# Miniprotein binders against q56419, part 190

Target 1, 326 residues: q56419
Amino acid sequence: MEGRTLEEVQEEVFKRHGVLVPKKELEDLAKALEEAGLLLTEKVEARLKEEEEKLKRERPMRLAGLSYPEGEREARAFLEAFRASYPGEGEEARVLLMPHLEPSRVPEVYGAALAALEKTPPPERIYLVGVAHRPLKEKAAALPVPFQTPFGPALPDLPALQALDALLPFELFNTPLAFREEHSLELPLFFLKGRFPEARVLPLLVARRSPELGEALKVVLRDFPGLLVLAVDLSHVGPRFGDTPLTRTLAEEARRRDLGFLERLAEGEPEAALAFLGANPTRIDGVEVVASLLPLLRERKGKVLAHRLDLEAPTLSAVGAGTLVL
Below, E stands for the ipSAE of ESMFold2; O stands for the ipSAE of OpenDDE; V2 stands for 0.75 times the mean of E and O plus 0.25 times the DockQ between their complexes.

## First folded at step 16 (miniprotein)

Design h1 (at its last look DockQ between E and O 0.52; V2 from the best seeds 0.65)
Fold by OpenDDE base, look of step 16:
Structure h1 (fold): chain B 326 residues (1-326), chain A 107 residues (1-107)
Amino acid sequence: as target 1 above (326 residues)
Amino acid sequence: TEEERRFEELFIEAWELLFLGYDSGNPEILRQAIELFKEALEIAKRTGDPEREAAVLATLALAYYELGDWEEARKYAREALRIAEEKGIEYVIEYARRLLEYLERLG
């Protein structure tokens, strides 16, 4: 009985969660454990199959009670508090770049996103593009099911998703398990659903740059207009990410890259933004998403509303987050 | 066995939390993962499975590293390495050694 190895489960889990421990170390250990049969067993496979079958119906909340309140009343208070944390006014967004980092780490950045949403007419649908922290079978994927939130289910726009699938050279509806715990969708969706309860959602994940996705979305957006949301974080620096402890120099470099990236996006120059990062030594996670959505970002001028490089003191590491409207 | 099944369930769930906690940047999730790993560790000890024990120990080392508790990380990595060397568990040896070397570089 060739039970899945822990590595396979970890790889599957890793494929599901995309961990930087440094991410590579987690991945390597997970893979080794899988190969050893410790992470993936027949029983685990059966459970995963069952979970996959459940994901055909809905995506339950994973981070309720952990990152945000489960109850609607508390969730609304949570939204208000985050909005209050940003003292400025937003701008109307056609494209919103916002973080997916733990909200409590960068409240004012999420607050800025909420401020932008206040100035945005309620969209019929939201194209929510997150980062696949777990491996995908294809460069990008979608899960065409309701996503549970404290504000009720975020319903998929099936017609728009189908239109998108039809234009892609690969099956869009792949790797459903990658969505099970993907926080890059769940966290921004909390804020989006709270602000736009009636909007349908296209939950999309990008694992690798897909120019095809951007071109397809450009076409789909003509027939199915909506708000485009890029749920991405910025720099990841420090020991958790393979660097030395955060120094002034490292922090300045991270900020420089984050702001340089965002500013170029704000000027409608996404290719210049990518080029500015080069090899991406500070590990801006949104690179593959931006690279996939170039056709939708070109020539759009906007504004950087917020940026934070948040220090995680125990690990002497920091993560950049920003809010950009286009 | 039931214990083996429980171990696997715990270990998988804990790894899921480990990834989620790592990626999301929520340390509370990592703490939850650690608790599940500790339970898994106890099962591995009871069942007398040194490979599972070493694997969990190595994972705990990593989890504590992610929390910024480098002292505990070193402790668990050393224990993982010890067991793995005694039993010839090469992948754990490699991982634990590498982690220890990294932790030593961090100070």
Scores: ipSAE 0.690, ipTM 0.867, lowest interface PAE 0.8, mean pLDDT 91
Fold by ESMFold2, look of step 16:
Structure h1 (fold): chain B 326 residues (1-326), chain A 107 residues (1-107)
Amino acid sequence: as target 1 above (326 residues)
Amino acid sequence: TEEERRFEELFIEAWELLFLGYDSGNPEILRQAIELFKEALEIAKRTGDPEREAAVLATLALAYYELGDWEEARKYAREALRIAEEKGIEYVIEYARRLLEYLERLG
């Protein structure tokens, strides 16, 4: 596809089929309210400035009590329950693909990630690459601060982050507020920090594919070895994403696209995985991350440990999630 | 006033939860956003602010659509449209009509 975002693909479907484009409608209404003075008042702007300054020091938990427990003891039990949801054996990961979807919806998929981490020697650092759900000023961003978790703060690897920033043609530390609500880092980090409490983290977001990021990361990983984690979801289908209601045929297509994508990645063929998706008709959201990280994925073979296309009965929609080790 | 400041705080927080619930795929977060929007709606009604009232109603319609409660989505969209047409609030008219037309096709 012409480098189009999920939002752009949804807009094309709306124009062709008269389908509501849900994320675009949400964003457009928010923008209209801002222009009307109902959303960004002087007091709201002052609070956002204050929150941005706080994000320069630390990133607090946003989803404690919502997606995972607040207390450390309860959080540890939660982690172990997820591991128990996956009856299989893991494999050592040098690269791990795992979801960022609400964990209770896909417990065995997160459990498979934990099984892989059991087989993985504790890394000195984790390169955690998520998907930006808010616009970034550049194609990618990082936030070089501690991320709070129920297991204690996940400390940034400042030397590795500084090395990465120095190699990029853009400023890496560019959009702190985009991290405030970013579940694609927070949800996987809960599991990673729980398993590797001493690992430092490079918390990275991709908004649009950046080949420069992948080339820079390949260089940084030589000097700062660690675990690379792609924290991405797979297919998004149904009315919540701009389709007609989910049918068996649409669900089968989404599953086939998810598995075909993962299997080609597992063969060490990330370009073939992207080509397999074509126009990305089921809106796999891992595409921009994979497209950015090609140099780190080529010729690296592995195994798909788990997959689920999770149904949302009330919305007649579904989201796919998977666990892949390379 | 204090009620107007409370409306502003509720409305922005509810919008943040709405985006977060949508993106994370967590319907309980969407329900929390809806609860805050309903509190904001009560304030807009008490203070007699039809633009705020229509805006919250339109947002509730979208929130219920995202939650999959399309009956409630239609209810709030119709009420938003009624107020917006009476008061000439064009951006609410636009969004409410589009949502209602789409819900008819789903429906």
Scores: ipSAE 0.710, ipTM 0.884, lowest interface PAE 1.4, mean pLDDT 90
ESMFold2 (binder alone), look of step 16: mean pLDDT 85; pTM 0.844

Design h10 (at its last look DockQ between E and O 0.59; V2 from the best seeds 0.70)
Fold by ESMFold2, look of step 16:
Structure h10 (fold): chain B 326 residues (1-326), chain A 107 residues (1-107)
Amino acid sequence: as target 1 above (326 residues)
Amino acid sequence: TEEERRFEELFIEAWELLFLGYDSGNPEILRQAIELFKEALEIAKRTGDPEREAAVLATLALAYYQLGDWEEARKYAREALRIAEEKGIEYVIAYARRLLERLERLG
């Protein structure tokens, strides 16, 4: 009776559930091109193996000259300009939530993070937790090498990283290539290294929520105290992210979701913050990191210093960014 | 050959920039990817490789969609589809049709 083609079924599913998710469109086309031999050749495989070996020794800057200046003098001036974009005072942070969105889009949000760092005693180390944008072999990963910055190398805290690895049910050092272009670590690190030049770093990525990571970090932070940084963005709405064009109503909802999430975190209620988002209809990308780090966020009260839902007029889309101190 | 090696270098670098521009939310990175894809397109045309030409056109359509230039996205998607249907390049046909359907809904 039903002689429908695969194409017809796919069309019905997409029409019923809305447009294709744009990130998946990128991934599907890239995969098809790899299978056709246009993106994955013997030369590409050899290049990737060589780059993976290099990443076992250091992680070079990827976004210098694109998102921030390459030279140290210019980078220091850039840092100070961002601080000036936020005219308020910060508060001491034991935990800092800050964005990883292109800095020029949300200068006062990064400025608020700098204001918080001004009030924060220089830590011995920074636990920098970003969002993996490439697949990881496990739920989370680290790369225990120097990360280059215009302010010099950010050195890894090897003893703390080794302690963390020992507590996890999976190998922490599992996907070096995922760090190659990972802006969610590089962009926040620029600001952190500029303000804390002596701090060592634990550069961590979360791909999928890992309660094991949060429990292990709770133990490691006791013996290796430092600043915990959640480098996450908030709502993603509009056609660039699979929605209909941005309206005032959608923007208001995204802002409400962002602020409600941040405010519940600021009350020390991370489970309530996650519950408030429900199915996460505005695609806050901080969810997997927060869900991983619940033991470190419970009962820590603090303050939202800044928020922006940044409009992308050409795409009729928007991305939210915020600064929270706990 | 030398042109085939140059095409491969451009196409791979442009794809890396395409992902990076999408993920970071930086439209200047997307524009840089488009410039490399356009250079790769010219090579595919000169070498007479319809699969490479259709693939680059489909990728250009996607890049322009991500920038919000949906008129350019439609133009490149239609051209990709035309070549892919003529030459039987099934994965480009499937992709270009899905992108064109999304673009019709937008506008």
Scores: ipSAE 0.719, ipTM 0.889, lowest interface PAE 1.4, mean pLDDT 90
Fold by OpenDDE base, look of step 16:
Structure h10 (fold): chain B 326 residues (1-326), chain A 107 residues (1-107)
Amino acid sequence: as target 1 above (326 residues)
Amino acid sequence: TEEERRFEELFIEAWELLFLGYDSGNPEILRQAIELFKEALEIAKRTGDPEREAAVLATLALAYYQLGDWEEARKYAREALRIAEEKGIEYVIAYARRLLERLERLG
């Protein structure tokens, strides 16, 4: 199995998500540094190999103490505060779209997700589908190990993961290193584990649209029912993402695209949602995830519970986040 | 050497944080990356490796750009460019120039 270097993994993810010019610059610099032998050395490879071996056993918290509290008591208080930030009531979710953005930026959006989870019977398992911000060897991947959280480990549903793997034309269990720091799983998992401590999890990453994944999951969900969670962000606009500083016009466009996307999903028209975005000029993060899960989103009607375009004032940039229940 | 090893470790870890901070939208992660890059920079200076120094400086410029500290970004980009031009480090020259051009458009 030709071990793709961390470089190859980093290059491919950035190339495919073509969405963020600054990310491309970051990637281009990283690549140049790698080519110069500054980022990937034999020693680094050895370390990465060791880390990969560790990931065969568990995925440790990466963002504890940074994005959420490490201690359970503090983590529970954190969870309650986020729930409190959303004044509304949730609805029962069969499919939950929620953000993976830094929680402190969009507390009420996470609060809305928690509100939905309050109205959702505890699932046996959670299919948690995040966005691969690092390159994957395949279009999608899973890591079949416990994910550490302040509430205890989120245990994998191995039977369901194996069933999924068996239905995919590619090896599902690929690129474990891509999971090591992937916040698109870790952040939503904090909230999910906090609400459903007994649920098993299928941590999935999507790098590129995989219709096969959606079809396979549709079959697996029949035999292994559970909550489907799409952990995705929406528009990324401003200088951090290659645009000019946020203007009213740019913000309105971002909101229009975010809400137009979410509303079409809420109507059970995921293809229309994707078509509405076109070339995705505001760089909605969740496009590849939604494109992969079309069979599971079709004809499901739901409700947009929350949306925020969060301004990062120092960078004059903004990121969209939303919570959708289906 | 031990210092080279440490440089590599720091530089890689800092880059991981840089990506994570960029994607997650948590500026504190970027700040942590910057601290590691600064440590790496000091090592590069001590070892007398201008390529490593220029590379770290360019990366620091990018990190500060991502924080919205455009003044510091310009400072580090200019320093990266200076060293890179003196030593003929073409990829750093190209990157630093592009970054400076972008920074000029931001004001």
Scores: ipSAE 0.754, ipTM 0.895, lowest interface PAE 0.7, mean pLDDT 91
ESMFold2 (binder alone), look of step 16: mean pLDDT 86; pTM 0.860

Design h11 (at its last look DockQ between E and O 0.39; V2 from the best seeds 0.00; counts 0 for: pae E 2.3 > 1.5)
Fold by ESMFold2, look of step 16:
Parts: sequence; C-alpha cells; structure tokens
Structure h11 (fold): chain B 326 residues (1-326), chain A 107 residues (1-107)
Amino acid sequence: as target 1 above (326 residues)
Amino acid sequence: TEEERRFEELFIEAWELLFLGYDAGNPLILRQAIELFKEALEIAKRTGDPEREAAVLATLALAYYELGDWEEARKYAREALRIAEEKGIEYVIEYARRLLERLERLG
C-alpha cells in the first residue's frame, strides 16, 4: 500500500466482496440439497444413527491435525507455545471465561487462560459450558461420555451430571449429535485437559438462555465443587455476520462492548454486563451462557487478563476473544 | 455404484466441514471442504451425472463466496448455472442465479 489507510483498503475489499454468505445461506442450500435427495438420504440417516450410537460411548476428536496436533508429544509442545505467547502472570480462578475461537487466531488469549490455570489448584472436575452451534432439543444439553483428546480421554463426572439432570425441568442428555462437531467444547477442552489431566468434565452446551440451568448448577457445585469454565467468544462484526464492513469506528465499538461486558462481569455484576450490551449490536455470543449462569456469577469479583479483536481481512470482519478470571 | 458411494461420502463430509469451518472461523477447514468438493466434482463428471455436477458446482461457488474468493465463486456459479439451465435443475438455477447476481454487483 502507498500510505493508504486501513479503512481505504477495507472499503476496496468490501467493494470486491460485498454481501458475504451469512450462515442462513449455507443452511438454505443444504436444505434444498436434502430435499433433492443429495444430502439427506437413507445412507445419511444410517450414518447419523451410527454416529449417535458411537456418541453414547465416546466423543472422538474432530479437530486434531486441524486446530491442534494429534500426537501427545506435539500437543504438549503446542500447549507450552501458547502459554509462552502470554508473558503475564495469571490469577487463581474458580470461574474462567475463555474463548472457543480458532486458537491460532488469538494465541495470547488462550495463553492467558493457561496462566490462570497455573495458579489454580487442580480441580476434581471442570464444568465446561459452551455455545451450541447445532440445534438442541432443549435449552441446554450434556453428553455423559469420555471426550477424546491428545492427552487421553477426558472422563465425565457421572454423579455430578446425574445430579444436574435430576434438578432440571427437562432431560439433560437430549441431543448427542449436537456434540459431534462442537468446537466450543473441543477447543477449550484441549487446553483444560492438557493442564488438568486428572479432572473429570461436565461437557455442557447452551442453545438458549436457561435460568433453570444456573440455579441447578449452583446447587450441584456446592456438593460437587470444581472449576466453572465459560467457553465463549465476544463480538462478531462485519459482513461474514451480516453486518456492515469493518471500519476503525466499528472496531472501536466492538472493543468497547467486549471490554465493558468483561469489566462488568469482573465486578460481579452479570446483570449489568448484559444490560450494557442492550440489543447486543456487536453480537457477543457469550450472552446466552452468561444469562443462564447468573446465580454463579453474581458478586464474584475478578480480573480481565487478555482481550483481542481479531481481524479477518478477506471478509472485512472481526471476532473478539477474552480471558476473565473470577 | 462404487463411485456413487464415494461421491456421497465426499459430498456429505465436505458439507460437514463447510459448516464446521464457518462456525469455528477456520479457513483451513473451509479449504479442506473445498478439496473434497473438487474430488466429488470429478466423480460427478466421470459418471455423467448432471444434477450431481451442478449441485457440487453450486456448493463450490458458495464455499468460495464464503471465503471471499470472488473470482473462483463466479467461475463455479456460472458453470453451475449453465448446466442447470440446460438440464432443467431448478433448485440449482435458483441458488446459482442468486449468488451470481450478488457477485456481479461487486464488479
């Protein structure tokens, strides 16, 4: 560039990329192909039944070789490289907010999470709460099976999961197939299992806010203490998300929304954090998880360790990620 | 029928990767989906199946549009539309035209 501003370059790219594909367009084409018999067939249904039966026993790695190494030695080195990308000191966490965005995009944010885990006594169990990217039959779900990782299987805490299920007004174990491809659990779990290899896991997904989940978890955590992890991303802005092109002004707004949200959570004021977002104009994807877990976040003070709004230059879009300890 | 089975396996896996790559924000996964779609396309061409060929071309156009690779998206959308119009494959015509109209306003 001959001294052109970032905004001028981004505007030129927008003129070349205009209206990018929202997820709905992918969904619409997939539906048309299913109706035509090319994508939803007797063979697809048989495959899904087989995958569902397999998921009753274990959840295999999906992202090994893509987002993290498959081999244990290489995976350990990968984890240490991420820790090194955050030079700061962590702080003990009873609640950890960390991203689920592709790790290579926000290495210091995952590094900050690792720094917090270094200061955290090994928990007996981890309540890992992600964001459902596939529909659930209920507001929330769990999958009570081992999740495979390069560090060995992350074993489920069956007594805690059963106690949670008993307290909910809906069946907790309701949508096994939704876990098959769910990166919001798999990516954070890589880091958590690598640091706490002996901890059991409660792998949880939220599709829609569930106050019942938060109240039930508050009860279960008293009897089954452990580390609560909110595996969520922050702002989603730009054309990839059906928005206007990223400008310096929009990026500053997204950063302000991300940090204001995190800071209010750090003050122990989760309702104020949600209210601060209003209509959520930058599409912070952590809101449904936070709204579900209010009883666990109230009056719990802490610290924001890291934040990045990561630019996607080809799409003129950005995604925010942060690390918060409470 | 062995090539029919292989086409179905590739096409389904590629679609799952397409959704996963989109949701995870991982361009490597998106490009892996594209490579599987390209392999499926070669099978559809060898077996002389115009509906499968047009469907894969439309999907490739959408995948490249998602990545912001406008040149490739236009190429695949135009070819999908050509085959679909010739053979009367209405759902491909609908999606290819919609995508191509969006691409054309961008120059």
Scores: ipSAE 0.541, ipTM 0.844, lowest interface PAE 2.4, mean pLDDT 88
Fold by OpenDDE base, look of step 16:
Structure h11 (fold): chain B 326 residues (1-326), chain A 107 residues (1-107)
Amino acid sequence: as target 1 above (326 residues)
Amino acid sequence: TEEERRFEELFIEAWELLFLGYDAGNPLILRQAIELFKEALEIAKRTGDPEREAAVLATLALAYYELGDWEEARKYAREALRIAEEKGIEYVIEYARRLLERLERLG
């Protein structure tokens, strides 16, 4: 199509496929294929338009049967198993940082999140802030529709979402296709919905640091109180992420950064947490989310409940995950 | 054509799965993507479209790389490179070479 920039096509393919921004190699190939007209066709555009129209009504499960059970009974058993994997007790959470990594990789970290949720009074609403693995039109976005789960739909808090939108300098309800397959929302939502079936949800994605989002949410939370959940992973190291195979040195560095990040957050010093990471050489996933939510994280003291650097043996790569309560 | 349409559908769906599996860290999803890419590859072969064939091969190489199956990744990358060099498909040539270089560094 005459006049679209490669970026627009990528953004569109990304929009279309809700394709998580793969790391550079995956992105580079996708881009090249898009430029070659192999990933973006008129037919794809039509399909994406249809999918976008569907997303006006609901967000279906994408990972049911892949990452978690589709059936409610099995899903409940799944929750119990994950809770059982964490031997400790939780603490009441005002803010919960939890992973969005494949649950089977870090069961005890999700278990720790469940333990925290057990000690948390049922919130009226959950502000679920994930990482946009796909490009967003704006720095952040929301999808104001029901998210399907094995426990029934997670219903949006439309009044709170509207209040948030009104306080942002950009349109909050942008890039609906980015939500289509976004696991950073779907995976934590499974656990959250399972624990708090009656809570409404504000599904939010952050692509780039948005101080405006944190300031707006701080205001919204006064009128619309709820649980804030940061669904973020930590370090990503190894060949899948552009490093050499995992070594003791690399693993120690990843752990150091993960724990140093979490500990500073636990002390109520989110700016210090970000500063500690510097250029983020181990690629902590949640930096843009934390950077966006600084006003909500400042001076809140809490506790790190769990941390794991999970080795994916076939790829000799590892991903960090943690659970933090504030 | 219907086959071209089917190719596009499969290729796109497979890429969606590839991204999803990659980001989630779920190898089962990546394997599903690979199966769809293999079907797309067969269509590309039947239709005689070397660009589509080379593109799928390069993508398969990447998918296997992400699974940690570096042997299969090398195999598909080499085949992608062969076809791309024969047909002058520059973006595949570049990608396949880079991937092979990376794979060589991994052992």
Scores: ipSAE 0.606, ipTM 0.867, lowest interface PAE 1.0, mean pLDDT 90
ESMFold2 (binder alone), look of step 16: mean pLDDT 85; pTM 0.852

Design h12 (at its last look DockQ between E and O 0.43; V2 from the best seeds 0.00; counts 0 for: pae E 1.6 > 1.5)
Fold by OpenDDE base, look of step 16:
Structure h12 (fold): chain B 326 residues (1-326), chain A 107 residues (1-107)
Amino acid sequence: as target 1 above (326 residues)
Amino acid sequence: TEEERRFEELFIEAWELLFLGYESGNPEILRQAIELFKEALEIAKRTGDPEREAAVLASLALAYYELGDWEEARKYAREALRIAEEKGIEYVIEYARLLLEYLERLG
């Protein structure tokens, strides 16, 4: 077995463990630093190994005290405040599309999700599908352990996860380290656990479109019914994402794409939603998730409850967020 | 050495925060990353490792860029570039130049 170079191990560990490659500039520097041996050392590998072993037992909160309160009482108040930020009423959801952006940026969008959850009978389980912002070994992954929340642990549905794994052509339980800090699961889970404390969870990440995942989930959902949650953001435009500073034209384009995407989903036409985006020039985050879940989204009609293109003023950048029920 | 170990720990954690802050859109996380990078920078200076110093400076430049503090980003990028050019740290030179060029386009 030809000894992988330290660089190959580092790259593999980095790839396997979903270490940090932001967009091109961040990616380029990260890559360069990795190649220089500054981001991955033997010690880091050992630490990551230890963290991976811990992730066999539970996924601790990473964003408690940063994005949401750590304490249960404060967390409940947080939920109520977010719900209050949305003045409308929700609708029953069988499928919920909600954001994973920093909650404070789009409170009313999360509020709309909470409003939908108020009209939703408590599910036995929640299929929570997030976006892998770190590399996965496979197109999709799951972490079959309790996720810590201020409301107690979100317990995995092991039977349903096992059923899903059995139907996939790849190992579902891959890249546990990719879950360690994945906010696309942690942030929506806060709201979901707060509303449905007794629901089991299937925490899923999608890195690349996996039609197999959607087909498998369609089968699993027959035997293991539950709420499907797509935790996805929409357009990412501005300097942070490689564009010029936000202009009216750019914002209008982002909104057009976001709303066009959501509306087509609301009409039960997910393929049309994807086609509408084309090359996705405004970088809608959730495209790979939607592309993976087509069988579950087809012919389901619903409603867009909220949308916001949130300006981050210091960076003159904006991120789209939406809440859709099906 | 213990200091080298501490540097590595801080630097990696800072990058983890940088990424998390970038992806989540939480600027407070970026601020935390910056604090860790600053601590790492002090260690790199004490140990006299110009590569580590230049790397941290470049990382700080990126963190400030992501935070929207383009003035500080330029400052740290220039400092990274200076050290990297003096010591022949090519990957930092390349990155710092690219970042500076990009920052110049932003105004």
Scores: ipSAE 0.642, ipTM 0.850, lowest interface PAE 0.9, mean pLDDT 91
Fold by ESMFold2, look of step 16:
Structure h12 (fold): chain B 326 residues (1-326), chain A 107 residues (1-107)
Amino acid sequence: as target 1 above (326 residues)
Amino acid sequence: TEEERRFEELFIEAWELLFLGYESGNPEILRQAIELFKEALEIAKRTGDPEREAAVLASLALAYYELGDWEEARKYAREALRIAEEKGIEYVIEYARLLLEYLERLG
């Protein structure tokens, strides 16, 4: 106790005894329940088959009434409120990095994205790249169907998606069920479709870094120009993510990692941005997407418009979110 | 039966919401999962199915832990452990003991 706070002593005890990793526990308990026949039955398998067939035709809203309003009028007012949360001006984006965290937690960060879209000529298509939160059969995947929104369906750019699939060494349309609940596409798409109602979409997920994806997208973007959107979150720190309780020191480290990552991307130095994170001790989600898309990020300079490390007081945890234009 | 069908629907939907709430960082979704788990728990008690009861209690403990309500998480983990030890439900025993030990170290 001499020369140390109680918090320092608690941290040493945690290091010796390990910490609970909540995502692992969620997955392990679910697997055990499936093996016990409580989460995976013949009825469940039939339902999943029906849902998979539905997803081959359209992707319905999953978060309407939970994260954003279901009706178009209310959805328009929602967009206006978010834009108002960011008092600054945006800049034209050829590449936009924006979050997928629950919008009400980081309203000015989404507002900054809207400000950038105001300065951006309406694109013919949007390459929307999210982070897979369910396993994919390959390193990346797409779902070539309309995604429903309160502003109408976001239609897929089928010619561009087919061109991308043809250039990859794996089948791009490989895991429809992974899209069923994927908020990293749905939440950013709400804002993008609201601003660019006529743009077609390439809805893409990355599970693991794929240099092949970035090289293929470089070719496809040449023939099918559009807006590239990286829909990623930044640091994840605290017990909800397998850390000790959040301290001022951990929060400062998370902010430093977030901003250093974004600033290096803004200088057109994506390899330096990845190297800056080292072993990624604050669990920035964007690393696999950035590592996949290096050819599209090199030499592209821009500006960080917004950042927040949002605190979760009940869980002693935090999540970072930012807006970057390139 | 109709009650067994309803239990399965609630339990599966609650688990889907639990995953979604965790990943999206939305506590309202986690609270909705908890409400469905509580309804499923009442069915498991009425039908006298101890594995279902223990499984729902363990799921509730996890949901409350993820929400940051660690007192409720302890409560449900203890109840899950009691039933699981009595009935020999090993995967619940392992999970509940791990969670309780971790929560005790947190204080």
Scores: ipSAE 0.674, ipTM 0.885, lowest interface PAE 1.6, mean pLDDT 90
ESMFold2 (binder alone), look of step 16: mean pLDDT 86; pTM 0.866

